VHH binders against Putative inactive neutral ceramidase B (ASAH2B). Designs and how they scored, part 8

Target 1, 165 residues: Putative inactive neutral ceramidase B (ASAH2B), of Homo sapiens (Human) (p0c7u1)
Amino acid sequence: MRQHRQFMDRTHYLLTFSSSETLLRLLLRIVDRAPKGRTFGDVLQPAKPEYRVGEVAEVIFVGANPKNSVQNQTHQTFLTVEKYEATSTSWQIVCNDASWETRFYWHKGLLGLSNATVEWHIPDTAQPGIYRIRYFGHNRKQDILKPAVILSFEGTSPAFEVVTI
Short names: E, the ipSAE of ESMFold2; O, the ipSAE of OpenDDE; V2, 0.75 times the mean of E and O plus 0.25 times the DockQ between their complexes.

## First folded at step 4 (VHH; framework vhh_8k46_1)

Design f50L (from k02a with A50L)
Fold by ESMFold2-Fast, scan of step 4:
Structure f50L (fold): chain B 165 residues (1-165), chain A 121 residues (1-121)
Amino acid sequence: as target 1 above (165 residues)
Amino acid sequence: AVQLQASGGGFVQPGGSLRLSCAASGFTFSSYAMGWFRQAPGKEREFVSLISWRGGSTYYADSVKGRFTISRDNSKNTVYLQMNSLRAEDTATYYCAAEDLYYTSGEYDYWGQGTQVTVSS
């Protein structure tokens, strides 16, 4: 959680140092957008099909400003790493954004476009098996002359395998 | 059309071995996890084993660990179950199933017809 809090604070500070020259561009940035033909939480880059313990699993999602989630948290986390349990055909949460081995990076694009990168630094103690990464976010939508609306979304990566040495 | 054809069942004495095969067609086999299930007369269907789409991960029910080995050959669209040290309790109809775990569907998408295994003296 410490690394997550530091990242949020830094993002806020960067926004407040913008000049009045960029006001229109800054205002457009407070509204989240998805690329044409995509939706928020869509996977832009899946994890590799296979990883070894000690490697870093990475997924890139169509993102939205994480500041929206501070007021409107539904899952109390930006991400989960989940392990498949075959006997019950269910997914078990292994870690979330409070875990030391996970990282969340928000990358701003132009005019409200952004990407969310989730990393899982696979610990040596990880059990071999089938895993997936999920992203939980909120996007801000505003039509002209209407109040802004915050909408929740989620994305789920294709699964990947973790193997031992 | 999707087809899963299980074979290799039969009658065997306790302590014997059998190798089951499941030949798949009509879908992208290498993108699916493949599982084996069994159902004994008068009992619920139970999980036996699962193998991931590349074979890097395998899962086994506690009752079969150390005795059964699941494997696959993606070039032949076939999944196998090598059953060693068979017990009377292993008597059941064995079914193969395909699940799109890569896209995390959470359900088995395709089921095959069963093959009967009978372990008796």
Scores: ipSAE 0.460, ipTM 0.763, lowest interface PAE 2.2, mean pLDDT 83

Design f50V (from k02a with A50V)
Fold by ESMFold2-Fast, scan of step 4:
Structure f50V (fold): chain B 165 residues (1-165), chain A 121 residues (1-121)
Amino acid sequence: as target 1 above (165 residues)
Amino acid sequence: AVQLQASGGGFVQPGGSLRLSCAASGFTFSSYAMGWFRQAPGKEREFVSVISWRGGSTYYADSVKGRFTISRDNSKNTVYLQMNSLRAEDTATYYCAAEDLYYTSGEYDYWGQGTQVTVSS
């Protein structure tokens, strides 16, 4: 519970602006932006190739404002942790952002740039195997003489191994 | 050019053992999961085993679990399949395949020529 509450506090903090900053943001372009040569959902920091149970797998993605996702959600979650199933060559969802083991952190940068950090605190009960982390977000875009539009995107981490003791 | 060369097949009696090797070239072997598949005459290709890019994770078909062991040596760009307690139903051409699970998923990118395994009394 404590870690889930900390996650909520962090998200609220990152989305809170002073009145002066709010007014300035309304006067300037207030859209989501991706770094030059990248797109939303791109991996900035991959997970390590291997983890043990009890460790924390972390992926950092090019992010966007999570407020954009409130009524535009296609996946009903900001993240999934997925386990590979070899016989069907498919990925099975093992947890999402409602899970105690996952954390989502949004860090706002300058001029619409941001990062989304996804953590998976690997439980001692985790099955050994191949895993990946996915991020689901929405970016706000506004062209000249057009209304703002919200666009969905997703990012997928490189896979990583989980090994047991 | 990408190449996967399977070897080590042959003729064995039921209960015997064989070790298959698959030598890889032309791609970054250490970033790929390596799999073994087999196909008997008149049957569909079936999954046998897969090993992750560093060897920390292995998967086996139920029909071979406990009898076959997959391993890899990234310094030699080679994947191996140790086959013990062989049965007549293991008779097939064995293929090695490479899948970039580290960056993509779902489909094997490279397939090699097979090596024939025949289990007969």
Scores: ipSAE 0.374, ipTM 0.734, lowest interface PAE 3.0, mean pLDDT 83

Design f50Y (from k02a with A50Y)
Fold by ESMFold2-Fast, scan of step 4:
Structure f50Y (fold): chain B 165 residues (1-165), chain A 121 residues (1-121)
Amino acid sequence: as target 1 above (165 residues)
Amino acid sequence: AVQLQASGGGFVQPGGSLRLSCAASGFTFSSYAMGWFRQAPGKEREFVSYISWRGGSTYYADSVKGRFTISRDNSKNTVYLQMNSLRAEDTATYYCAAEDLYYTSGEYDYWGQGTQVTVSS
């Protein structure tokens, strides 16, 4: 059950807990920051080049507060897992943040810095092929004497291969 | 100094077989997916086959499925295309191409010069 796992992990912000922030939205509006030389959605830790079914693919991105996405979500999801189709040169979405196999963890750092970890628990029913993980977020920016703005961003992992043997 | 050298083309009769080779140098071959493409005179370049960086995933155009087999040998920095049951419509110049596994977008980073395949009686 994904719901029970989310409830037990109180050190991470999981997507299904975002509704609770409706009580705290205004009080918790903090500016988001990216490290020097990086931008929101940049890959800090890529997936491995290859995974077997049953393993966990993990990507760590430069993150932003996921509560910014509740009202401003452009992709209707925090993440996608996509499969490559080489004949058409296209990526097909195979799961998103509502999928039982995916996990989203937001790790708060200091002074607006944060990381977003996306996990894909590769089911034994997964088709072999080339995959990637994408992260969709929103960062809050506040310039002096201007109202705060929410800006969308996206990050894409390096491709990785899933094999069934 | 990146190079893709395609070879193995030639004249063959319908129903015959050929094996094409593409030797790569100047880049980390095992980190690249490889594709085969072909172009007949007066026609657009078309996709033929694709193999992932370790060979775990292969793709084929519908016109060649069951007749062509792509393979690779990372120890020799070479990709192969075994072509069986050749038809007149397979006549084309065949090109190999390399695509970085990290930036898979359908834009191939490196292209070979091609090898001519002619299927005729």
Scores: ipSAE 0.379, ipTM 0.724, lowest interface PAE 2.7, mean pLDDT 82

## First folded at step 5 (VHH; framework vhh_8k46_1)

Design m1 (from k02a with A33F T104S; at its last look DockQ between E and O 0.68; V2 from the best seeds 0.00; counts 0 for: pae E 5.7 > 2)
Fold by OpenDDE, look of step 5:
Structure m1 (fold): chain B 165 residues (1-165), chain A 121 residues (1-121)
Amino acid sequence: as target 1 above (165 residues)
Amino acid sequence: AVQLQASGGGFVQPGGSLRLSCAASGFTFSSYFMGWFRQAPGKEREFVSAISWRGGSTYYADSVKGRFTISRDNSKNTVYLQMNSLRAEDTATYYCAAEDLYYSSGEYDYWGQGTQVTVSS
């Protein structure tokens, strides 16, 4: 996996807690959470429907702590850029998180919430066509009186088109 | 209801040309991918060409590259397949199809009726 992963928000707060709050905070610190009505990998902000070469496609996903994926490599990459092939009606990977053209930013929120931002800096050599961005992660789940478990998830952006002019 | 109506098929001699049209109705086109398929007797249906309605990205089967040209007219909601240098092996029933690639993939959601193309001396 690429070393250019960005952890954008590492703000720490010193708080005083009651015993119950301490336990809750401990769980919240350890457990990844998705916004209400959402799940990990959901798209929070899709890419624009159309880009030109040289522009930057960006997608924001409901994320989870990247550390989980480092320790549990169900997926070989945090992200893929995929191009649609009409002949086979399939998606082909053209970039991953090791590509120079991609950026992965993890934004840590409050109470276990976080976002994953994927950028694709569309190269001038990019072929025109239909593309999508996918995000692969792992969320840490902690049930009461049970060991924490790491679950894999994936997100897929709506498709967007790259045009050359 | 979404409808795709193909036309323009017919008989032509080898080396001749035909222009197929596919008129679409019943949906918006901003996120649709329009394609042409063909099926010859005793053979599987195969991809011929496709075009992204929004940006106009085009796709062709290797067998038709350089001979066929797909285009669109947004004002008419119509996709065209210009077929030049036709060969006997191009003889088939041609079908127009549409897929919403913005939210789905891998399956064409709508199919029109076939139009017959016969290339023969």
Scores: ipSAE 0.277, ipTM 0.675, lowest interface PAE 1.7, mean pLDDT 87
Fold by ESMFold2, look of step 5:
Structure m1 (fold): chain B 165 residues (1-165), chain A 121 residues (1-121)
Amino acid sequence: as target 1 above (165 residues)
Amino acid sequence: AVQLQASGGGFVQPGGSLRLSCAASGFTFSSYFMGWFRQAPGKEREFVSAISWRGGSTYYADSVKGRFTISRDNSKNTVYLQMNSLRAEDTATYYCAAEDLYYSSGEYDYWGQGTQVTVSS
């Protein structure tokens, strides 16, 4: 049995130019920010339109510090892979962040910016069909003279197709 | 100026065949998931068939599997529904619809006006 917190420990960090210890500590305290004109969970890089089983689908989202989700202590899933069911016009979750075929990477940028990269290593058992990747995160917001708040957000990739041929 | 124009409906005897066409304009057809739905008077609209942008994935309601075949021709911006072995319960207005998978809403964005299919002796 493994707890969801294991996935949070696999984060990757980008260090800015000028790596002084003081600067590093200040950057680690910066609240989450989204790029101008974007919001948390927006897709920065969609998956390719099509994959064969055995390939790796990758989506990059506007991210936030994954420790915010751990502090929330809700044990909520932070990524899902979903398959489209056209007969009911609905999406079925086929795996999540606890699944061995998914990977999550967090890449810290400048001044509170960050990316969340989700990989789905498409198993040989995947059924052909239409899929999407969703990301569920929490951002830290700090207003002047107010306590920090944790806000939830979600992102959804454009759909892509998995084929067996 | 999005338009979906369905055609090919008509009157047919049980056991007969019809081919529906849905011509699309005003959007990038090759990037849309396309579907067919039907509705008889006084009944809920129901799913019939759907096809992905390249045709790699096709979907059918249980009631039409083995009798209906969906296809598309992206060079003509057209989706087709070949309906064979028609039955009285297939009588309905058939609608084509388009869904933008990029935004993945789970609901179809555009709907055609429909074409009537009537199966009777």
Scores: ipSAE 0.156, ipTM 0.596, lowest interface PAE 5.7, mean pLDDT 82
ESMFold2 (binder alone), look of step 5: mean pLDDT 78; pTM 0.770

Design m2 (from k02a with A50L T104S E107T; at its last look DockQ between E and O 0.79; V2 from the best seeds 0.00; counts 0 for: pae E 4.6 > 2)
Fold by ESMFold2, look of step 5:
Parts: C-alpha cells; structure tokens; sequence
Structure m2 (fold): chain B 165 residues (1-165), chain A 121 residues (1-121)
C-alpha cells in the first residue's frame, strides 16, 4: 500500500501575535516554501556511497506537506527504492512507501519550509547492486486572492551501492 | 578533452582469451560507472558489462556471464574486460563508456573508440 508513513510535526509555536501577525502565520502554515537557491525535491543530505545489508540508507529532501498528496486524491507513492539494471539502462522499483523496510518522516520547519526524510532499512535479502531513493511530493502554492494550486514534484538521490560484505 | 581509449583487441581462436583495456582522461574517473558494449556489423549495439565507480558492483549480460570479468583500477584511470572461453559470436567491435548515475539520466555520457575482437577458427 502507498500510505505508509511515520509523520512527525516538530512545529511548536506560541500564538502571541497581533491579528495581522496571526493571519500571516496562518497563511504560512498552509503553504510550502523551498529554501533560497533550491527547489522542492532537491537533495539536502545524500545517502552514503555504500552500505551493507542490515544498514539504514537515509536521504533528506526539500519537502512539502504530505497532506497535499492525500488531499490531491492521487494514488502516488511518497517514495521508491530503485535498483539499476544495466542491461536495459533502467531502474526497477524494489520497494515503496508501503513496504515494511521503508520509513518516511516529514519535518516541519519555519515559514513553510520542511524536510522529507526517507529511510531504507536494507533487508538481509537485498541483492547487491546500484540503488537510488526517490521522493514524490506535492507543494501548495497560494497567490493572494486566488485559488490554491497543488503542484507535483520529485526528487532523486545520488546512486549508492549495496554490498553483502 | 574527454577521451576513452580502448585497446587489447585482436584475432583469437575459439576458447582463447583476451584482455581489453580502456584508459580514461579528461574527467573524474573515480566518479563514473564504466561499461563495455559491443557491436557486430549489421547488428545493434549490445550491453556487455558495467562496473560501479569503486568496483563494488558488477553487471554482465547473460551471454557473457561466467566467461567475462570486468574490473577497474582507479589509480590508473583504467577499466578492463577479461574475456575467457571466447566464441565466434563474441566477434565484434568493443566500446567502453562512462556513466554518471548521480542525476539518474540512464545514459552514458562518454564513449570510447572501439577495439576489434575477432574469434574464428
């Protein structure tokens, strides 16, 4: 199933603002922003170049509120783990966010910023090879006095190796 | 300025062995996966083998598994293909290629000039 995630909301704000400050803060809570010089899905922390089975591969992406994907009523996954097939020069999905060995964490930051952390708990049965982790999300864009727009985006990690020794 | 120079081809009897080399320059060799492809006249280019940037992962076409071995020496910027138990169907021009998988293009960025391998009795 495509709905597995382990959500963490770390935004804890005391509301001590004036009416205008309160409205601004509420607006910023419903939109998504990327850090300056970056876009949604950009890799903030790549995986290590190499892992052994039993280790945890971790990638951190510029994220957006995962509720946008649910409210968009799409059946898209939040993440895939993919293995390179050199014969066909293609990537094959090994598991996704519905798999027991993956974890998805959303970390809410300030002013619409957030991170998406993807973990792959590499099973002992994993085949050695070249792998990558992809993240699929939706960001909310809101112009003043206009309907909100939900836009899809994706991020792709640098490739890494899995070895059995 | 990027160059991939393949060498080591030649004429060999069936059952014989050859070792191909591909010397690289003009790019950061240790950051690239390196592959071998082959093409016989009148046929399409086919994948032979690939080795990851540090040599931890290797891939082989089914037709060459158990007979061919890919390796690399990052200190010499060179990838190798040891070809054993050669057969007539291995006759082809062999090309080396480099692929940067960081951006997930699925394509090879650089290609070398071929070296001819001819296996005949």
Amino acid sequence: as target 1 above (165 residues)
Amino acid sequence: AVQLQASGGGFVQPGGSLRLSCAASGFTFSSYAMGWFRQAPGKEREFVSLISWRGGSTYYADSVKGRFTISRDNSKNTVYLQMNSLRAEDTATYYCAAEDLYYSSGTYDYWGQGTQVTVSS
Scores: ipSAE 0.243, ipTM 0.676, lowest interface PAE 4.6, mean pLDDT 83
Fold by OpenDDE, look of step 5:
Structure m2 (fold): chain B 165 residues (1-165), chain A 121 residues (1-121)
Amino acid sequence: as target 1 above (165 residues)
Amino acid sequence: AVQLQASGGGFVQPGGSLRLSCAASGFTFSSYAMGWFRQAPGKEREFVSLISWRGGSTYYADSVKGRFTISRDNSKNTVYLQMNSLRAEDTATYYCAAEDLYYSSGTYDYWGQGTQVTVSS
């Protein structure tokens, strides 16, 4: 996993620590939440249906705290760019979060909500074809009187085309 | 009802050409990738070619690269396969198929009836 991932935290908390509040906060660890009617990995903003080489493909997913994934390596990458292979009817990974061509941005929202933005800076050398972007994450779930559980999830964008100039 | 009607098959000598057509109805044609498959006697069905929903991307089996060209006309709900430089090994029943490649892949939702292509001297 890339260490230079950008975390955009727009939440500023003035922490007034009372012992009772500290205990309550300790007990109420911030859990990840998905918007109503959504689940983690859902696509909030798909890529454009078509890109040219040199352009930037972008997908926004319902995200979760990336720290959960650091501790739980179910997935070895936060993202993949995959190209369709028609002969095998399969998707082949062409990039991951360690690639220079990709960017991963985590945007923290309110009350446990967050978005994950994946960018693929399509290189000039990219082969024309059908592509998709996938997001891999982990969400923290806390049930009453139960220990916190880390669950893995994945998201897949609709496919898009890359064409030559 | 969904229909894929293939046509254009026939007899041709080696080195000859044929153009297959597949007319689609009963589904949103422009939302599907369209493909051609073929099955020779005693062999398994094999991939021949695929074209994306907008026609911007095309795929070919290695055995037909440089000889076959897939195209589509969404206004006519039709996919075509231009077959040039035909060889005896191209003899097969050719099938048209539709795949929802935008949301999914790996499965073809609709299949047409086959059209026979026979390449023989």
Scores: ipSAE 0.787, ipTM 0.911, lowest interface PAE 0.6, mean pLDDT 91
ESMFold2 (binder alone), look of step 5: mean pLDDT 78; pTM 0.776

Design m3 (from k02a with A33F T104S E107T; at its last look DockQ between E and O 0.43; V2 from the best seeds 0.00; counts 0 for: pae E 4.0 > 2)
Fold by OpenDDE, look of step 5:
Structure m3 (fold): chain B 165 residues (1-165), chain A 121 residues (1-121)
Amino acid sequence: as target 1 above (165 residues)
Amino acid sequence: AVQLQASGGGFVQPGGSLRLSCAASGFTFSSYFMGWFRQAPGKEREFVSAISWRGGSTYYADSVKGRFTISRDNSKNTVYLQMNSLRAEDTATYYCAAEDLYYSSGTYDYWGQGTQVTVSS
């Protein structure tokens, strides 16, 4: 996995000495949450439908703590950029999180919420075609009186097109 | 209802040319991928060419590269397949198909009726 991953912690907590609040905060630190009506990997902000080479495609996903994936490598990468191949009606990986053209940003929110932002800096050499961005993660789930479990998830953006100048 | 109507097939000698047309109706085109397939007797249906309706990205089977050209006319909601330097092996029933690739992929959702192309001396 590439070292260019950036973590932005936007969560600020007031220190309290309440045992109940401490426990709640502890749980909030451990458990990943998705927004109401959403699930991990859901797209919060899709890419634009069309890009030119040299532009930056960006997708925002419902995320989870990347540390979960480091310890549980169900997926070999946090992200992929994939190109559609019409001949085989399949998607081919053209970039991953180790690619120089991609950026992965994890934004920690409140109460276990977080976003994952994937950027693809579309190189001048990119071939015109249909692309998509995928996000792979793991969420930590804690049930009452049960050990925490790590679950894998994936997100897929709507497709977008890259055109030449 | 979504409809695809293909036309332009016919008989041609080897080395000749044909232009297929596929008129589409019943859906918005901004997110659609339009393609041509062909099926010869006793063979499986195979991909020939496709075009992204929005950006115009084109795709071709290796067997037709340099000979076939796919294009679109948004004002007419029509996709064209210009077939040049036709060969006997191009003889097949040609089908127009459409796929919503923006939200899904892997299968063409709509198919038109076939138009016969026969290349023979």
Scores: ipSAE 0.331, ipTM 0.710, lowest interface PAE 1.5, mean pLDDT 87
Fold by ESMFold2, look of step 5:
Structure m3 (fold): chain B 165 residues (1-165), chain A 121 residues (1-121)
Amino acid sequence: as target 1 above (165 residues)
Amino acid sequence: AVQLQASGGGFVQPGGSLRLSCAASGFTFSSYFMGWFRQAPGKEREFVSAISWRGGSTYYADSVKGRFTISRDNSKNTVYLQMNSLRAEDTATYYCAAEDLYYSSGTYDYWGQGTQVTVSS
């Protein structure tokens, strides 16, 4: 497993070109944007490759304003924690954003950029196995001379292992 | 080029044992979920066993649980299948396979050529 660390530098995004660029950036504050070369739901910080029960798994995604999901109503969960079942080559949901052991945090940045942080507080009763965290969101997109559109997206973390010892 | 070379098959009497090996090259072995499958003539390939990239999680089909043991040695890029208490129904070609679980296509990325296991009296 390879692990990468990616962090949004909030103050760096403010200082660029001329004053006309500043005005453009101000107008972009109302929509959701992804960093250059990235898309919504991309993993900025993966979980560690391994955890013991009782530890906290954390993943950071390129995010969007969670209000968009409420306004759209096309998908009503922000996250799932899933366990791999090798016999059926499938993933089974073991908890979601309604579960007391998960946390969802939205970190608003500048000019429409944001991060979504998902934590799974691994219960002592968790079965050992391979897990992943998925993030489900909606971004607001505005094209010139067209009405705004709310689009669904999802992100999936690299898998990680949970052990009991 | 990616290679998965399975070996250790052969002929064995019912109740006997065999150890299969699958040597891997051409990819980062320690990052892959490894599996064993088998196929008897005229039947679909079926799941036998699987092991996580660091060996912390193992999986077995109900038909082999308690008789087969999967293991891996990442320093040798090799996955093993210890098969005990063999039965005629275990007769098949055994294949090893590797899957990157980041992209859940439902398909193992790499497959070996297989090794024949025949259980007969």
Scores: ipSAE 0.266, ipTM 0.689, lowest interface PAE 4.0, mean pLDDT 82
ESMFold2 (binder alone), look of step 5: mean pLDDT 78; pTM 0.770

Design m4 (from k02a with A33V A50V T104S E107T; at its last look DockQ between E and O 0.71; V2 from the best seeds 0.00; counts 0 for: pae E 9.0 > 2)
Fold by OpenDDE, look of step 5:
Structure m4 (fold): chain B 165 residues (1-165), chain A 121 residues (1-121)
Amino acid sequence: as target 1 above (165 residues)
Amino acid sequence: AVQLQASGGGFVQPGGSLRLSCAASGFTFSSYVMGWFRQAPGKEREFVSVISWRGGSTYYADSVKGRFTISRDNSKNTVYLQMNSLRAEDTATYYCAAEDLYYSSGTYDYWGQGTQVTVSS
């Protein structure tokens, strides 16, 4: 995994909390949450349907704290860029989070919510074709009177096309 | 009902040309990548070519690269396969197929009836 991952905390607020709110925050502090009706790995913002080489493909996922993945390496990378191989009808990994052309940004939200942004800076040498971006993470779950558990999840973007011209 | 109807097959001498067409109906044509496959007697079905949603990307099997050209007309819900410099080994039943690759499907969702191509002197 790349060491230059960006962890962006944009939460700059000064709030007073009631005792109940404090308790809720305490309970949720160690728990990752997905937005209502969503699950971890869901795509919040897909990539554009088409990119040219030299452009930046971006996908935003429902995320979880990346520290969970550091301690629980079910996945060897936070992200992959994959290219469709028509002959085998399969997806082949062309980049991961160790690639210079990818960026992973974790944006911490409120009450356990967070987003994961994956960027692929499409190199000029990229082969034209159909691509997708995947996100791999781990969420921390805490049930009442049970020890916290770390669960793995994955997200997959809709496919998009890369063209040379 | 979903339908893929292939046409254009026939008999041709080596070095000749054929143009296959596949007319689609019953689904959103532009949302699918379209492919051509072929199956010769006693052999497994093999990939021939595929074209992306808007035709910006095309793929070919090595055996047909430089000789075959896939194209599509979304206004007509039709995919084409121009086959030039045909060889005896190109003799097969050719099939048109559609795949919802946008949502990362790993299989072709719809298949048409085959059209026979016979290359013989």
Scores: ipSAE 0.390, ipTM 0.751, lowest interface PAE 1.5, mean pLDDT 89
Fold by ESMFold2, look of step 5:
Structure m4 (fold): chain B 165 residues (1-165), chain A 121 residues (1-121)
Amino acid sequence: as target 1 above (165 residues)
Amino acid sequence: AVQLQASGGGFVQPGGSLRLSCAASGFTFSSYVMGWFRQAPGKEREFVSVISWRGGSTYYADSVKGRFTISRDNSKNTVYLQMNSLRAEDTATYYCAAEDLYYSSGTYDYWGQGTQVTVSS
């Protein structure tokens, strides 16, 4: 079994050919986990307080395997960059993970831990203002002898400023 | 206790100038976005201006753009509104407000009691 495949898919197959070793492997299922004292989507590294256009804003979140979103065939974005609109006290999405100026990196760690790094390569045309970066993910949770559950989560960075000069 | 104390209101002729101040206490001023709002009798409260927590970004209602300037001095825990080229329609009670955008649910957390601005001959 290669690390590329979801353990749940192999578990369905293995349940038809179960053994004592198979039960031990099911007990050792390592899906998505968050560090102690944290939850999925928590900010591990905030953006800097201020950027000039042309710089790269970077946020690191407690992550989960991005394949959980595609395997459930959800049509949710992985990230948004949002600009604050003071008159309505609301946030406007200005770009997402499909935009040329964003990068999303998933860094798998040990024992189901992972980080999601979001970069926004701030275009020269960006409007000055207050911005934030949001991350949208899904974590896989599996209890022994139960179907896997896919849970949605989100993280939101501290706000930061973008200036032209 | 949290306090936002607005001052500097008064009577002024059309075309004149006025400078409002709002002194803050009881919270970490430098971590808050500060704003000015106004309400004329019989009208809804309306947005005037807002300034980011380090002053790098400012925003204005269309009705005041080019005439009003918001600023802040974090060493004095004070936000200002410089009001130039005043018109009769600027007559209102002016309120300052504070919002922590990082933990905000989309509303201003604190409001001052306001200062009256009256523009008339």
Scores: ipSAE 0.006, ipTM 0.429, lowest interface PAE 9.0, mean pLDDT 80
ESMFold2 (binder alone), look of step 5: mean pLDDT 79; pTM 0.784

